# Designs tried in a protein design chat: miniprotein binders against o13629. Part 39

Target 1, 363 residues: o13629
Amino acid sequence: MLEAVTNPKSSLATFSKQLNGLLQAKVVVCKSVNPYFNLALENYLYENSTAKHCLLLYTNSPSVIIGRNQNPWVEANVKLCRDNFVNIIRRKSGGGTVFHDFGNLNYSVLMNREEFSHTENASIMIQALRNLGVHARLNQRHDIVLAQSQRKISGSAYKISRNRCYHHGTMLLNSDLEGVREYLRSPSTGILSKGVSSTRSPVSNTKLLKAEFIKQVISCFLLHKSHSTTTKPLSKPRASSKRLYDIEPKSVITLEQNDLLGVPSILKAVNELQSWEWTFGQTPSFKQHLESTELSVSMDISVVHGRLEKVIFSTPNATLEHELSSIPWTGLCYESGFANTFLISGIHSKEAISILKWISDSI
Key: E = the ipSAE of ESMFold2; O = the ipSAE of OpenDDE; V2 = 0.75 times the mean of E and O plus 0.25 times the DockQ between their complexes.

## First folded at step 16 (miniprotein)

Design e05 (at its last look DockQ between E and O 0.22; V2 from the best seeds 0.00; counts 0 for: pae O 2.5 > 1.5)
Fold by OpenDDE base, look of step 16:
Structure e05 (fold): chain B 363 residues (1-363), chain A 119 residues (1-119)
Amino acid sequence: as target 1 above (363 residues)
Amino acid sequence: SYEETVRKLEEAIREAKESGDPEELARALLYLAFALQRMGDWDEAVRMLQDAIQTARDIGDKEMQAVALAALGLAYERLGDLQRAMDYLEQAIRVAEQTNDERLIELIKYLLEWVKRYQ
């Protein structure tokens, strides 16, 4: 049994060459459905890609993606997401909350700041849709909508830095549009949030096959970006089908999650995106008012960094108000059922237990 | 702060191990787990609760065992594992029924129903 002594120098050189290939790639197709990995990869390519234009394509497992300055408890049903293993992820870009699933294609065009356009990358997507018989247009909100129904099929988000930018977009192929309604519907009441609220629009699926759409997007992207380097107006379409194959096969990379597990910056970004402190702790400060007429109690909650800062009770019973106020609320993570640990950890009055149950049923 | 509480409980756990006081150890583990849950560290809370359950079992403290099992159920609910959450809450009920603490039994039953309501 020849133990293949994998020479560690050869593995590093191969990995470095693969990584350089990734950073120079015009198109990256990620096969991972891990949304943390895909968003980490997007950020990694945003920061490190040397390509003038890089198209990233990926699909996420069922996930609620919230904007940088959004409140997850306003934008989504956090409990329902958790209970159904739907990921909740705070992206590093602004904008509204979106649902991703296996029926949604994500596309990101990473480019230099000088190449930024609200319309150019959308035009590529519209052309790819047209080639598959789907008539779409760009609306005034820079969403791609179906030409007939005006229903949204693609949303866009942008990040612009000093030297780099990206245009992120979604494409609804065969997404669970009912699941979108459920996971994005917060049950929470009485929240006064400083967070950015999402504007919802009627959505539809394109009903396209993912593989066919990806193929058209890649083709349209590569054609469009190859012509943008030549200042000469496109005279007559020379039908030489042969030049599409002269796209160096090295310009399109397909990745698995395992291919980049050795990149420390990606691992760090994955861990950040998975952290409670990023997801929930980065929530803008909010207040919530709750009232029970039946229990004759009101509760005012101040939440900072996703944790309870202050809880104020108002009850006709001063002893009960004091008991409830004696509970160590400050620093508690704001989540559904946060009061449940106090039901079993302390000796409370019957009235306090009833109020703790009400809190657990209301949040 | 919860961080200061964690530090004090970690010290109490060390002292309880050094003194050989399993009752104080079980209590400190349980309260540490509650602090960790409240801080959002449910994975570490699971570990502390497993140790608390074992210690409580070893000393025959069924009340503490039932509370720790219920808390473990709540930790798994926070982790999204509703099946384990229910399983541990049901175990907690079965242990609590051996204590004749009707109030504890009622509270754990409520928590089980609360977890079930979202299935």
Scores: ipSAE 0.658, ipTM 0.890, lowest interface PAE 0.8, mean pLDDT 88
Fold by ESMFold2, look of step 16:
Structure e05 (fold): chain B 363 residues (1-363), chain A 119 residues (1-119)
Amino acid sequence: as target 1 above (363 residues)
Amino acid sequence: SYEETVRKLEEAIREAKESGDPEELARALLYLAFALQRMGDWDEAVRMLQDAIQTARDIGDKEMQAVALAALGLAYERLGDLQRAMDYLEQAIRVAEQTNDERLIELIKYLLEWVKRYQ
């Protein structure tokens, strides 16, 4: 017991071996449903994995995932999400907004840039689907759709740097397709945004069991990568011919969030992804125009880094216009209800109060 | 800027504590909390509002107590704690009803309905 107390390195040696195994793994199945951890893990593997190809599989608790350059107030109902414990998270890849829940599987293939292919990973997913009796194909937009209905079951996006890239996407298994529509229906009007807009397609579930789909995806991935590393058809090896995953059982690891609590770069990435400054503050600059015929007023807002930069009111009532302009709008965090604290601070005319309520009801 | 406003209010809080002026202390805490909420520092605003509520109770200022409770409800709504948000706004209404300030009562009731709009 004295040796255990006096040896500070015993836990470190085990942890280092676990990390080394992770960074060499060809397949990582993460059991965490924490979307901030899972996205941080993806980025960690993207930056640090030594495997030529790495497949990451995970599921998130209910979350709206927006693309790197999207506007969350265009893509989602932010207050509705908050009221229902639906996360809103900006990912590091481009593209459009998606909804994740316990009924979908997320995949990410990490590779060297020169190996990137829009279609290679889709072929792997389609084969896994076929092996389980789901007939699917790749459409012109690189979405995977059901062959009969043409409804989308998988979309993807990618991140490319000079050296590495990842291609990631979703597979709809048994997601709440009705509930997702209300979270992705923004109540906002009048936004003029430079951000990327989502292209929405009709979706469907495959109704596959997650565990069965994971097994098939892993099998198809490992078999595909064993052949794609050559410029020629493989000659048949004699006595040494084996399936890749049968030869290297440590190539597939299962991971939980608690296994990586001691990795400072992951903790830092989780904190960044959780921050308002990342999800909302990284929104491309935008303007918004709001009008109320009933109140005879219009409001023009400029937003930079998620904060009000300039606010201009137009109304026939010059006294009211002056009153509204005296409110310290510049520097306010743009968010649902940003006018609410002004309703209970200071002294305002009845007309100004009506306009403040209108702003709160409109954003 | 709001950063300058926060620095000035933090100084005002220190001065009110040194002078033993609980009315100024409660006012400075409340305005600091408003500035923090407007800047998006909702966790820190919650801490300031807890102090503002207690100071307002100590001096018997029911209007300030109601306003501070309502602001606390708004901060919890933004933090995603809808149940606490509704509870504090309901407390704010009950306190405001003791003041007979009909406009304040109406505004806090509006904020409660705004918080509940998707329930």
Scores: ipSAE 0.823, ipTM 0.944, lowest interface PAE 0.7, mean pLDDT 87
ESMFold2 (binder alone), look of step 16: mean pLDDT 88; pTM 0.882
ESMFold2, look of step 21: ipSAE 0.814; ipTM 0.946
ESMFold2 (binder alone), look of step 21: mean pLDDT 88; pTM 0.888
OpenDDE base, look of step 21: ipSAE 0.192; ipTM 0.678

Design e06 (at its last look DockQ between E and O 0.85; V2 from the best seeds 0.71)
Fold by ESMFold2, look of step 16:
Structure e06 (fold): chain B 363 residues (1-363), chain A 119 residues (1-119)
Amino acid sequence: as target 1 above (363 residues)
Amino acid sequence: SYEETVRKLEEAIREAKESGDPEELARALLYLAFALQRMGDFDEAVRMLQDAIQTARDIGDKEMQAIALAALGLAYERLGDLQRAMDYLEQAIRVAEQTNDERLIELIKYLLEWVKKYQ
């Protein structure tokens, strides 16, 4: 302890041992609620962990998490999220949009490709739930649902490469299920998107205490991985958890964000995930058609890498059409309010002003 | 492209500073900020707008001051800081009311209500 403080080589050696211990850990519990850090950590462990199986557990501050190939303007109310300090983040895995808050637990199991199983991690989660008195099952969509109500309590997605994969998901413990609906309700109309669409299911909370659920998940995971290499579910499951000595505490690491501030690849991943170019710029190209009968105008927008590529107005007023086309639309970030600065810059006819307001109210 | 627009406006700013033309300096700063904001460079746009507001004050151009304050409010809205966005738009209205430009006043009031839409 004191030797590490007074010797720089000892301090570097201590950090190197902590990092190597992390890469060999069977379970990592991350206390950070920073979604950019947590997703960067997941990818870091995915690429660098030497453990046969590694379980990562974390919670994020309020965030809309979109899948790799989704359109955030179709899946969420982007302005509402921005106005209420709700992050919008594109993850590296495919699938649909989910909401994270302090009331859910995220799990990720990192493994070699040959060990991938669609159902193995679900069975571990179901056993942990059963040990705490919650009866759940896997449904036809591979969601975990409550046995009685059939309401979804866990959804998952995965990322698979040649050598590695992870299977990650959410467990709803005490999330704000009603309040989050408005963040996921896009106000946009007329979007023709090539992105993956979400299929949403009715959800419920388990109402379990997070600390108790974490303990059960860790126990079930370590027991399962220490004695099983098959995809077959456990037979004759028990209602009570194993004795505490079945848990290997040396293989469980609790981690905070500051423990990894010196890892360059994590810092680079955090910066990428935070960038506009990743979350919005990686959106598959799309088009939008908007029409106002009242103003006798239509607008066709092409969006590539989250920026306006082309804007075409159709109106019987040729002078107005020319005026609107002279506005430098190409290159603007596609976002709610992108036309607002044109309202206070330059000189516009009364008719053009009305159309600019309509655009601002419509996107 | 907007990148070429930024380069031209940066040259205009240097030229206006060398010639001692504060009206042109304020206009170039303001339009640079519009270009940056439209490209999504909101932090840099905020810095340019702060300079534009001060230059507009120094020359007594209330219309330009109001426009720069409104643009600053819009930049903070895009950054997700609604408190500052509304504060600067309210300041912009107060300054615009000192002008004869009734259309500008109405447009800034529209933008304030637009910012408040999802409160």
Scores: ipSAE 0.726, ipTM 0.921, lowest interface PAE 0.9, mean pLDDT 86
Fold by OpenDDE base, look of step 16:
Structure e06 (fold): chain B 363 residues (1-363), chain A 119 residues (1-119)
Amino acid sequence: as target 1 above (363 residues)
Amino acid sequence: SYEETVRKLEEAIREAKESGDPEELARALLYLAFALQRMGDFDEAVRMLQDAIQTARDIGDKEMQAIALAALGLAYERLGDLQRAMDYLEQAIRVAEQTNDERLIELIKYLLEWVKKYQ
């Protein structure tokens, strides 16, 4: 039994070399379906990649991805997501809420700010689609749509900083489009949110095989970015049959989740993205009004940082109003069934219990 | 604040352990779990509820045991584990039925129905 005493210095040097390889990579294909890891990796590459252009490709497990300034309770059915183990994640970029699943491919092109284009990366995707017999175009909203039906197949989001930018996009291959409708339909009523609302568009799947589409995207991306370095006008296509094999094998990296668990900044980003305080606590302030004519009660809720700031009841019964107002609502996490802990933790009147049940059924 | 409540309950738990008062311990654990649930710390709430259930069982407090089991069911519902949520709420009903507290039984039955509505 040869105990391979892996010299810890050699492992660190190997890891450093691998990490440098990642930061120089033109294409990164992540095999992880963990959406927290994938979004953390995207941010990590955004901040640290030294490549002029880096294409990140990944797929997430079923996940609702909300924009930086969106309200999850307006943009999604939070309870339904929880009950079905659908992740809810707040991204660091703005824009609308999207659903990700195994049938959706995410692509992110990370680049210097000077290289930013709304159309360039979309043109690469459109070319990859064309090579697979899918006719698509860019619309005025910078969405990729099917040429015939005008249905959205790819949404885009952009982040532009001082020195760096990325173009994130989705590609609907074989996504659960019913799940998109269910998880993105909030049951919540009476919410007045300061959050950015999503615009919905009719969507469709491309019905392409993921592996084939990835191959075409990588090919089109590498070809496009190799020609952009030559300022010479497109003279005749020199059939330089430089085989795809002459792409330096170091230019395309495939990653698994375990490959980067040793990177402290990725772990920190994963933990941040998983935190309630990031996901829900970063929710813009909102108010909700609820009314029950049957119970002759109204309730006004103020929510700040995803927690109840103020709850005001109005009832014809002043004693009941006082009882309900005596409940320690302030600081309570706003989420479906938040009133349920009060049903069993205290001695309430029958009328107060009926109202607590109504709250639990309404939120 | 809930944070101040947590601190006071942690102190009460320490004092109850030092005094050897299991009734006060069970109560403090249960109220800590409620505070943690209300703060969104469901994983820690689960731990406190497990301790509360055990302590309540050891002293024979069936009411406290039923409430703690129901609260554990709610904590698992918040974690998305509806199966465990229902299992613990059903256990809570069975324990509550031994108390003859019809009100408690009705409340826990309501919580079970509420969890089931989304299956």
Scores: ipSAE 0.600, ipTM 0.872, lowest interface PAE 0.9, mean pLDDT 88
ESMFold2 (binder alone), look of step 16: mean pLDDT 89; pTM 0.895

Design e07 (at its last look DockQ between E and O 0.85; V2 from the best seeds 0.68)
Fold by ESMFold2, look of step 16:
Structure e07 (fold): chain B 363 residues (1-363), chain A 119 residues (1-119)
Amino acid sequence: as target 1 above (363 residues)
Amino acid sequence: SWEETVRKLEEAIREAKESGDPEELARALLYLAFALQRMGDFDEAVRMLQDAIQTARDIGDKEMQAVALAALGLAYERLGDLQRAMDYLEQAIRVAEQTNDERLIELIKYLLEWVKKYQ
């Protein structure tokens, strides 16, 4: 984009040609580890790619990725993630929650709706694994598992719309499997949720080198999706040596985040994915019931769009019940610690203070 | 309605500035920041709290200063800046210890421990 600063006209023509090349690419390898950018890029290619099939490969920094209709407070430890710089992101596809880190590879195959297949893209991944000595199969939940141990090495999800779809998933190469347990273990109790629950399986790493796996995935994808006379042999991955700034369209490109800073729809998608309203506000409505025998109180919460809709306290102490009900709970963001500002923003009885602390310790 | 609360507090801030009433200004800024935090507008809350802290300091109201510092720490925790959150809560404790409000001191200490839950 230096040419855009010094010669905007020639830089716009070059950018347009590069963008057209991206939209015609059969394989895109993205080097960004920014999960918000990577998911925005996936959506951009899903909506705009002209290739019959497009394979997107990327890796994210540590992130909990929840499905479109999941409840993040059921599926993850939200405060632990925040405290450890682990992103929490709602993706646009359905399905369950996964953990991404630098030790896994994410794949996404974008295609026309009529070409969608639950098994076709998994077979491509399985062949790439087999070529590298890893024997795997697809199970009934569409997870890829090791043939011997049956441990999951890849989960996937789908977004299926009127014209286009994508099938995307993870491949565990050398991921921190303890991170899966830690960040995905919610401390919450008493939640009754309409959201989709995850079905979790034992996981394993393939221990493959990422560069070698990427090379095999690209080779298997191009051979499977096209006749050999219409695809270029990939003894040398073109994506690793080609960038968006090439003048001519290429079937395999390597992309960096800075290559697309000038695409407004990607910036808009990144902002949406980063928003609280998307990740937490799109949570299906839920209720929570909490009890403290020690404090002789119960609390019933209704949450809609990630915000408190109704809060009901029950306690034998009518004065305390009135005091707690006078706190303006409605509209408050549901979040670990949502009662904390009330501890310092008014005069409360010692009993109310104890209950506010209990709420903060329980949610 | 939190939206109506924000509008009323913004009006109160304008009126306090016009009348030259720093006590009302500090109070209105602090309550606006609480409303913003409860709505999830943490970046804007930080800006209001910085003004509230300075105004409370200028009028010598150490209890309000401590509360505003503690609220600022909570805002940074929600923004994912745990180090700043702890730093501001520690500052809030030091200011609160210069007051007679033992309950406030204990509450801010509780908030610091809550913020450190997974440390």
Scores: ipSAE 0.790, ipTM 0.934, lowest interface PAE 0.7, mean pLDDT 86
Fold by OpenDDE base, look of step 16:
Order: structure tokens, then C-alpha cells, then sequence
Structure e07 (fold): chain B 363 residues (1-363), chain A 119 residues (1-119)
């Protein structure tokens, strides 16, 4: 039994070399389907990558990804997502809500601000699609659409900072487009939100194999970015068959989740993205009005940081209104069934219990 | 604030342990769990509810045991574990049926149906 005394210095040096390799990589393919990890990795590469251009490719498990300033209760069926183990994640970038699943490929091109283009990275994706027989174009909204049907196959989001930017996009390969409609349909009524609303567009799948599409994207990206470094106008097509093999094998990295669990900034970002305070607590303030004609009750809710700030009841019965108003609503998380814990307290009237049930059924 | 409520309940739990009052301990644990649930700390609420259930069993308080089991079911619903949620709500019903509190039984049955409605 050879106890491999892993010299801790050698492990750190190896890890540092691997991390430096990651930060210099032109292409990163993440095998993790953990959306928190993938979004943390995207942010990490955005902040730390030294590559002039880095292409990140990943797929998420079923997840609703909301924009930085969106209301999850307006943009999604939060309860249905919870009940089906669909993650709800607030991204650090603006824009609309999207659904991710195993049939969707995420791509992010991380670059210096000077290299920012709305069209360049989309052209790479369109070329990769073309090489696989899919005819697509860029529309006026910078979405990639099928040329014939004009149906959206790829959405884009951009983040531009002082020195760095990224173009994030989706590619619908074989996504559950029905599930997308269900998870992105809020059942909530009467919400007046200050949040940014999503614009919906008709979507379609490309029906491409993920592995083939990834291969084409990597190829098109590396070819395109290798030519952009030569300022000389491409006069004659020098058929320099630089074989795909002359791509320094260090330029394309494949990662698993475990490879980066030792990076404190990634762990911190994962924990932030998983937190209720980030996901729901960062929700822009909203109000909701609910009414039951049957129970002769109305309810006005003010929600701040995803918590109840104020709840106002209106009922013909002043005693019941006082009872309902005496419940310590303030500070409760706005969630389906937040009233359920009061049902089992044993202290409420029959009429108040009926209203608490109605609240639990309505939110 | 909920944080102040938690602190007061933690003190009440300490005092109940020092005095050897298991009834007050069970009650304080249950109320702490409710406060934690209201704050969104469902994992800690689960721990406190487990302790409350055990304490209620040790003293033979079936009503407290049923309420704590129902609250544990609701905590698991919040955690997305609908199977455990139903299992604990069903346990809560079975314990509540031993109290002859028809109102409590009805309320826990409603909570079970409420959890099931989204399956």
C-alpha cells in the first residue's frame, strides 16, 4: 500500500499552473450542469481571464435565470419551479428572464472592452449553425433567429465594464419549450412591480447535437479570432492548412465542478448566487392587491427586499380586520404559503383561518 | 425585529434547560422554529422542530408534537422536499387524531392537501 504522500507544495504548484492555464485559455468547456457553479465560473473568468478572447461553453440543469432587476414572482412560476427542483437564479447582468435546461447551450465570450461587438460573436454562432445546415440570422434585437420562420433560437445579454465585457448567449438545441412556457408563466395576479419586464418571443429548437455544435462553435471561434490578430487585409487565401492540431492544446480547457472548488472567489460567488437574499432579497419593491368577493376581503401587500413590509386588510368586519392586522406580517419572506404557519398557531378565529387559507391559495 | 425575537427565544430555551422545564422548552423551540421559518432559515428551523418534537414526545404533549410535526412538514415544503413534507404532515395528522382536537386535525389535513395540490 504505497501511501502517496501528496507533497502539499506540489499540489499547490500544480493547481496554480492549472489556474493560470484556465485564465489564459481561449476556450473553456465546463462539464458541470450546476447553474450556480457555471454562473460563478462565468463571473470569475469575466473578472480574471487574461485571454484577449475567452469562449465559455456550459449547460445548466433546469433553471430559471432572472435578470438583475427583475421580479421572480412576475417573471416565473416560483412555486412550480420549487416543486419541480427548477433552480431560480438572479444573474448579475440585466435583461430578461430565460429558462435553461439540458437542451440549451450557454456561450459566453469574455473580452476586453475595446473588442466589444454586438455582431461579431453572433456571426461566429451563425457560421457554426451554417456549417451544420441551420440557416440563421441576427435580428434587430440582436437575437439569432431562424432565417425562414424568424423564430428565436438564441438570446443575448451583454455586460460592459470599464476594461472588460462579455457577450452571453443561449442556443436552443433540444430544449423543453413547453416547460419553458410553464416555468416562465407567473400565476400571480395584482402585482405592480418596479422590476424590468421580459419581452417574450416565439422560440424554436435547432435540433442539433450538442457535441457537434460545440465542436463547430470552438472551430469557428478559434479560426475567427486567429485571423483578427493579423491587421493585414486578407488578400490571397493562403491555403495555410494550419491543421486544427496546431491549436496549442493548452488553448482549450475542459473543466469539471471539482476542479475549481478550491478557488475561494468561486465558492463565494456560488454561495451568493444560492442565497435567498441575492435571489429574492434583491427583488425590486412591488405591491400586490388581492381580492376575494366570496370572503368579502381585500389585501394590499407591500414587498421590499422580497419581504413583507406592509399588509393591509379591508373587510366589513372590523374585529376580523383587526385580527388579521394583528398578525406579524412584517419581515416575512414573500413566498407561496407564507400564511400557513399561522394556520397551526391555534389562536385565530374561523373567519381569519378562512382568509389565511385564501392567502395561501392566492400567493 | 425577527432577529430580536430569535434572541429572546434562544434565551428562553436556555432558561428552560436550566430550570428543567420541558414544557417551556418545547414551546420555545417551536416558536424559535416559527421565527426561523419566517426569516427563511428553514435548515435551522428543521433542527429546532426536531428538538421540539422530541421534547414533546418525552413529556407526552401530543398537541405540541402534532403542531411541531406539521411545522416540520411545512419547513420541508419550503426546502422543496415535498415527499418529506407530506410524510411529516401525515405523521402530524396521526398524532393529532390522538388529541381529539378536530380543529387541529382539520387544519393539518388542509396543509397536507395544500402541499399535494402542487404535485
Amino acid sequence: as target 1 above (363 residues)
Amino acid sequence: SWEETVRKLEEAIREAKESGDPEELARALLYLAFALQRMGDFDEAVRMLQDAIQTARDIGDKEMQAVALAALGLAYERLGDLQRAMDYLEQAIRVAEQTNDERLIELIKYLLEWVKKYQ
Scores: ipSAE 0.442, ipTM 0.775, lowest interface PAE 1.3, mean pLDDT 87
ESMFold2 (binder alone), look of step 16: mean pLDDT 89; pTM 0.901

## First folded at step 17 (miniprotein)

Design f01 (at its last look DockQ between E and O 0.35; V2 from the best seeds 0.00; counts 0 for: pae O 13.8 > 1.5)
Fold by ESMFold2, look of step 17:
Structure f01 (fold): chain B 363 residues (1-363), chain A 119 residues (1-119)
Amino acid sequence: as target 1 above (363 residues)
Amino acid sequence: SYEETVRKLEEAIREAKESGDPEELARALLYLAFALQRMGDWDEAVRMLQDAIQTARDIGDKEMQAVALAALGLAYERLGDLQRAMDYLEQAIRVAEQTNDEQLIELIKYLLEWVKRYQ
């Protein structure tokens, strides 16, 4: 604190210039692998960047990223993720669930609302792939697929507001496609959800080196955005002008997380993205029906804002039904094992204990 | 509501501390921790359970001590500390085995296996 007082204007002026440079940058390569920071940075640039077009590139540590309106208990095995330090995070854009790891590259193009295009950024990615010998095309779902096999290598989503938008997506370079399937396989059954469901597609890695792909994406992006005056369609970069090495280095900024720890709005966004209320509490309302023929019982659950709103048991045993209904279900967080504390603090009938175990094994 | 339950238990804890009633203090801390876990305040539940365990130990209530240890294990499981979760549940089993409550022993063993289900 005393050091800040002795040289406040010089230190503050330097930070302001760095931040202003970030907000005008055409390309930002972020070296952080923290998904909460990377999504917060994306939102910060979305709200504050003054560049006509800004490309953000980043990689996340192992993470399940669910769309804005998805149900995490439908899309993932939440307990398995928690047990294995796999992050679960709700992003601010729509669409389906994806898995990120160190073999995946994420891209985000930030732009003004009037410049939004479903296909323009995909064409830039496809050209970068072609320059490296990978032949790909855009399919009807706006996924990038390998031209021959039709296997998906990139998915994308959008966030659109009145003034600004971003188009962001993934590129499978060398992801562990075998190791991830169980994280995305929910153990839950009987959920009736109004949330957006993921559509599964066969996937493949491009097997490109990340550094070479980043280089090509930057080159194609900068060249594409600079060819506004040509008479030819801007489907391929112009080889004789506007190459990456012809563009000043300040257009491409490399960031680390520590560079922005002093930005309060980024810190606030990180905290929001990390919160239970965001990832789980923003889940669209849903219902779940479970039944056990062995125990002659069914259970109907209504969940609102990630919390139990109503629980109804149906069983021929009226005493058991009454006993189970007396448990204070309303307000309980919907989580794997939410019945566990009742096993050691609640009703002592042998039949009720069996039902509570069944609930814990089912959710 | 759970919010009303928390307020009443916080008052009960204050009263038990002022009156020097460790049996009521331990019980109120344990019930408060259950309410906090069910509401999703797992970090605060851990703090209450640490106090509940010590108070239960001080009064020699092995059953309550085992229950509080098991609840602490469940809280750490939710917080993603699987190793501490298993350790506290194993401690809970050892304490429960010093009682004649065979149902409690079986329930805590079930919870340990539940916590370990993907191990």
Scores: ipSAE 0.820, ipTM 0.946, lowest interface PAE 0.7, mean pLDDT 86
Fold by OpenDDE base, look of step 17:
Parts: structure tokens; sequence; C-alpha cells
Structure f01 (fold): chain B 363 residues (1-363), chain A 119 residues (1-119)
């Protein structure tokens, strides 16, 4: 029985070489559909990539991605997302809420701060679309829209630090646009939020095949970034048909989730993105007023870090108002705290239970 | 403050152990678990709920046992163990069904449906 002494130094050296290859890659195509992994990978490349320009391409499973300073209960139907196994994730970048699914392609262009250009990265995407017969343009909001219908096909956001930046965006290929509308429509009423609100725009699919679009994006990106290194304004657009075969094979990496599960910083970022404290606890403070004419009750809530700070009930029934007010609301999580309140004060009156159910259905 | 409430409940637990009052012990453990949950100490809340369930079982208080099992289910939901959350809520329903308290049974069924929707 030859114990294959897997030399731990050889495995570490191989892993280090693969990781260095990833950090030097001009293009990374991630095959994982895990949105937590893909966003963790994007952050990892943002922090660690040594490439002058890195293009990350990935697709997520059905997910609502909220901006860093947004309120999930305003931007999405949180309940409907959970009921349908749609992830809710708070990203580290600003901007509005977006929906991701299998019909969407995400792109992220990571670069030095000095090279940041909304128009340059959008022009690469517009050229890739044009090569596939889709006529698109950049609008005043830096969204990519269909030239004829003006419908949004790509939303974008960015993060700029001292030394590095990224410009990331969506590309609607064959997404469920009705599902997008439902998951992004909060049922919650009476919320006064300090959060950044999303601007909604009419959307459309490009109806392109994902694999063909990926090939075009990679080609356009590599061609464009190869020319930007030459300082001389080349006067004539020589259609130098540099074919995809002239690309250094080491410049494009395909990655699966399993390839990076051993990276502690990626695991830490995945765990952070999955945490309630990051997703909901980072919600900007808000107030909510709820009223039921049928139950003759009103409620005023203040929420800080996704937890109840104050709850005030008003009812014509003083005994019921006292019962509801005797529940120790402070410190309970906004959405799930109401479920816990059913147990906290023992057996409630039928009227109190009806009100607690109504609250749970209204938030 | 929650800290003062915790201290008072810890004292009540000690007094209940010294007096040999298991009913007051079960109640004090349950209330301590609820205070700990509010403070976000879910792991300690789980321990107190396990002790409350055992004490309630030993005295034959099925109502207290059902409430403590349901609370334990919700504590595991908070810890991200949805399977244990459902299992304990289902146990809570089975115990509550032995009380003939329709309101308690309906409540725990609602909590189980709520946990199932938020998976």
Amino acid sequence: as target 1 above (363 residues)
Amino acid sequence: SYEETVRKLEEAIREAKESGDPEELARALLYLAFALQRMGDWDEAVRMLQDAIQTARDIGDKEMQAVALAALGLAYERLGDLQRAMDYLEQAIRVAEQTNDEQLIELIKYLLEWVKRYQ
C-alpha cells in the first residue's frame, strides 16, 4: 500500500501558482451561480488583483442585490423573496437595487482609480451587443438602453477607492422580467426611510445567448484594453481583425466555486454577505406607521440597525393597548421579532393575536 | 435594563432551586431565555430553553413545555439551523395538541408556517 505522501508543500505551491494566475488574469469567467461566492470573488479581486484591468463575468441564481445604503423592506418584497428562495444580498457598492437570475449576466471591470471611465466600459458592452446585432446606447444615467425602445438592458454601479475601482453591471439576456417586478415591489406601507431609494426604469431582454455574448464581451474587452496602452492616436480605424486566437491563453481564467473554497478571505466575505447583521442590520434607520381600520389599531415603529427601537400602539381598548404595549419590543429584529412576540408574554388575547398576525402580514 | 432583568431572573432561578419549586424554576428559565434572545445571546437562550423544557417535562406542565419548545425552534431559526427550528416547532405542536388549547396550537402552527416561508 503505497501511501501517496501528498507533499503538502507541492499542493501549497500549486495553489499559490493558481492564485497568482487568478490575480494576474485579464478576464475571469466564474461558473458558480452562488451569489455570495460571486460577490465575495468580486471583492477579493478588487482588493488583490494585480492586473491593470480585470474583467469578471458571472451569473447568479435568483437574487435581489441591494445597494450598501438601501432598505431591503423598501426596495424588495422580502417575504416573497424568502417564499421563493430568492436571496437578498447587500452589496458593498452604492446605487440601486437589482435582480439577478440565470437569464442575466453580471460583469465587473476592475482597474486602477486613474483609469476609471463609465463610458469606456459601457462602450465595450455596446460594441459586444452590436457585434451580435443588438443596437444599444448609453443614456444620461449611464445605463445601457436599447436604441429604439430606450428600455434598460444594463444597470451599473461603481466603487472608487484611493487606488482601485470597479465598474460593475447587469446585462439582461433572457431574465424573468415579471419576476423582477414582483420581487422588487415592496408590499410594505408607511415606511419613512433614511435609505437611498432606487429609480425604476422600464427593462427589456436582449434575447442573446449567454455563451455568445460572453465570447463577444471577452473579445471586445481584450481588444480595447490592448489598444489603450499605445499612446499614439492611431488615425485610421484599421479593422485589425485580431482574432480571439491571438489572445494569450493565460489571460483568461475559468473559475468554479470549489477552486477558491480554501481562501480564508473569500470565506470570511461569504459569511459576512450571508449574515443577518450585514444584510438587514446595516439597514439605515427608518420609521413605519401602520393602521388597520378593521382591527381599530394603529402602530408607530422606529427601527435602528434592523431592530425595533420603539413600538407604540393606539387602540380604543385600553386593556388591549396595555397588552400590546407590555410586549418588550425593543431589540427585536424588525421582521422576525413579531413572530417571537407571540411567545414572549405568554398566552395573548384573541384580539392581540389577530393584531400580531396583521402586523406580520403588513411588514 | 435587560441586564437588570437578567440579574433578577438569575436570582429567581437560584431561589427556585433552593426552595425546590420546579414551577417557578421553569418559568424563570423561560423568561431568562426570552431576555437573552432580546439581547442577541441565542446560544445561552438555547441552554436556558433546554433546561426549561426538561423542568416543564418533569412537572408535567405541557403548556410550558410547548411554549419552551416553540421558543427553542425560533432560537434555532436565528442561529440559521432551520431544520432544528422546524423539528422543535413540530414537537411543540404535538405537545400543545395534548393541552387542548386551540389558541396555543394555532399560534405554534402559524410560527411553523412562518419559519417554512422564510427558509
Scores: ipSAE 0.000, ipTM 0.213, lowest interface PAE 13.8, mean pLDDT 83
ESMFold2 (binder alone), look of step 17: mean pLDDT 88; pTM 0.882

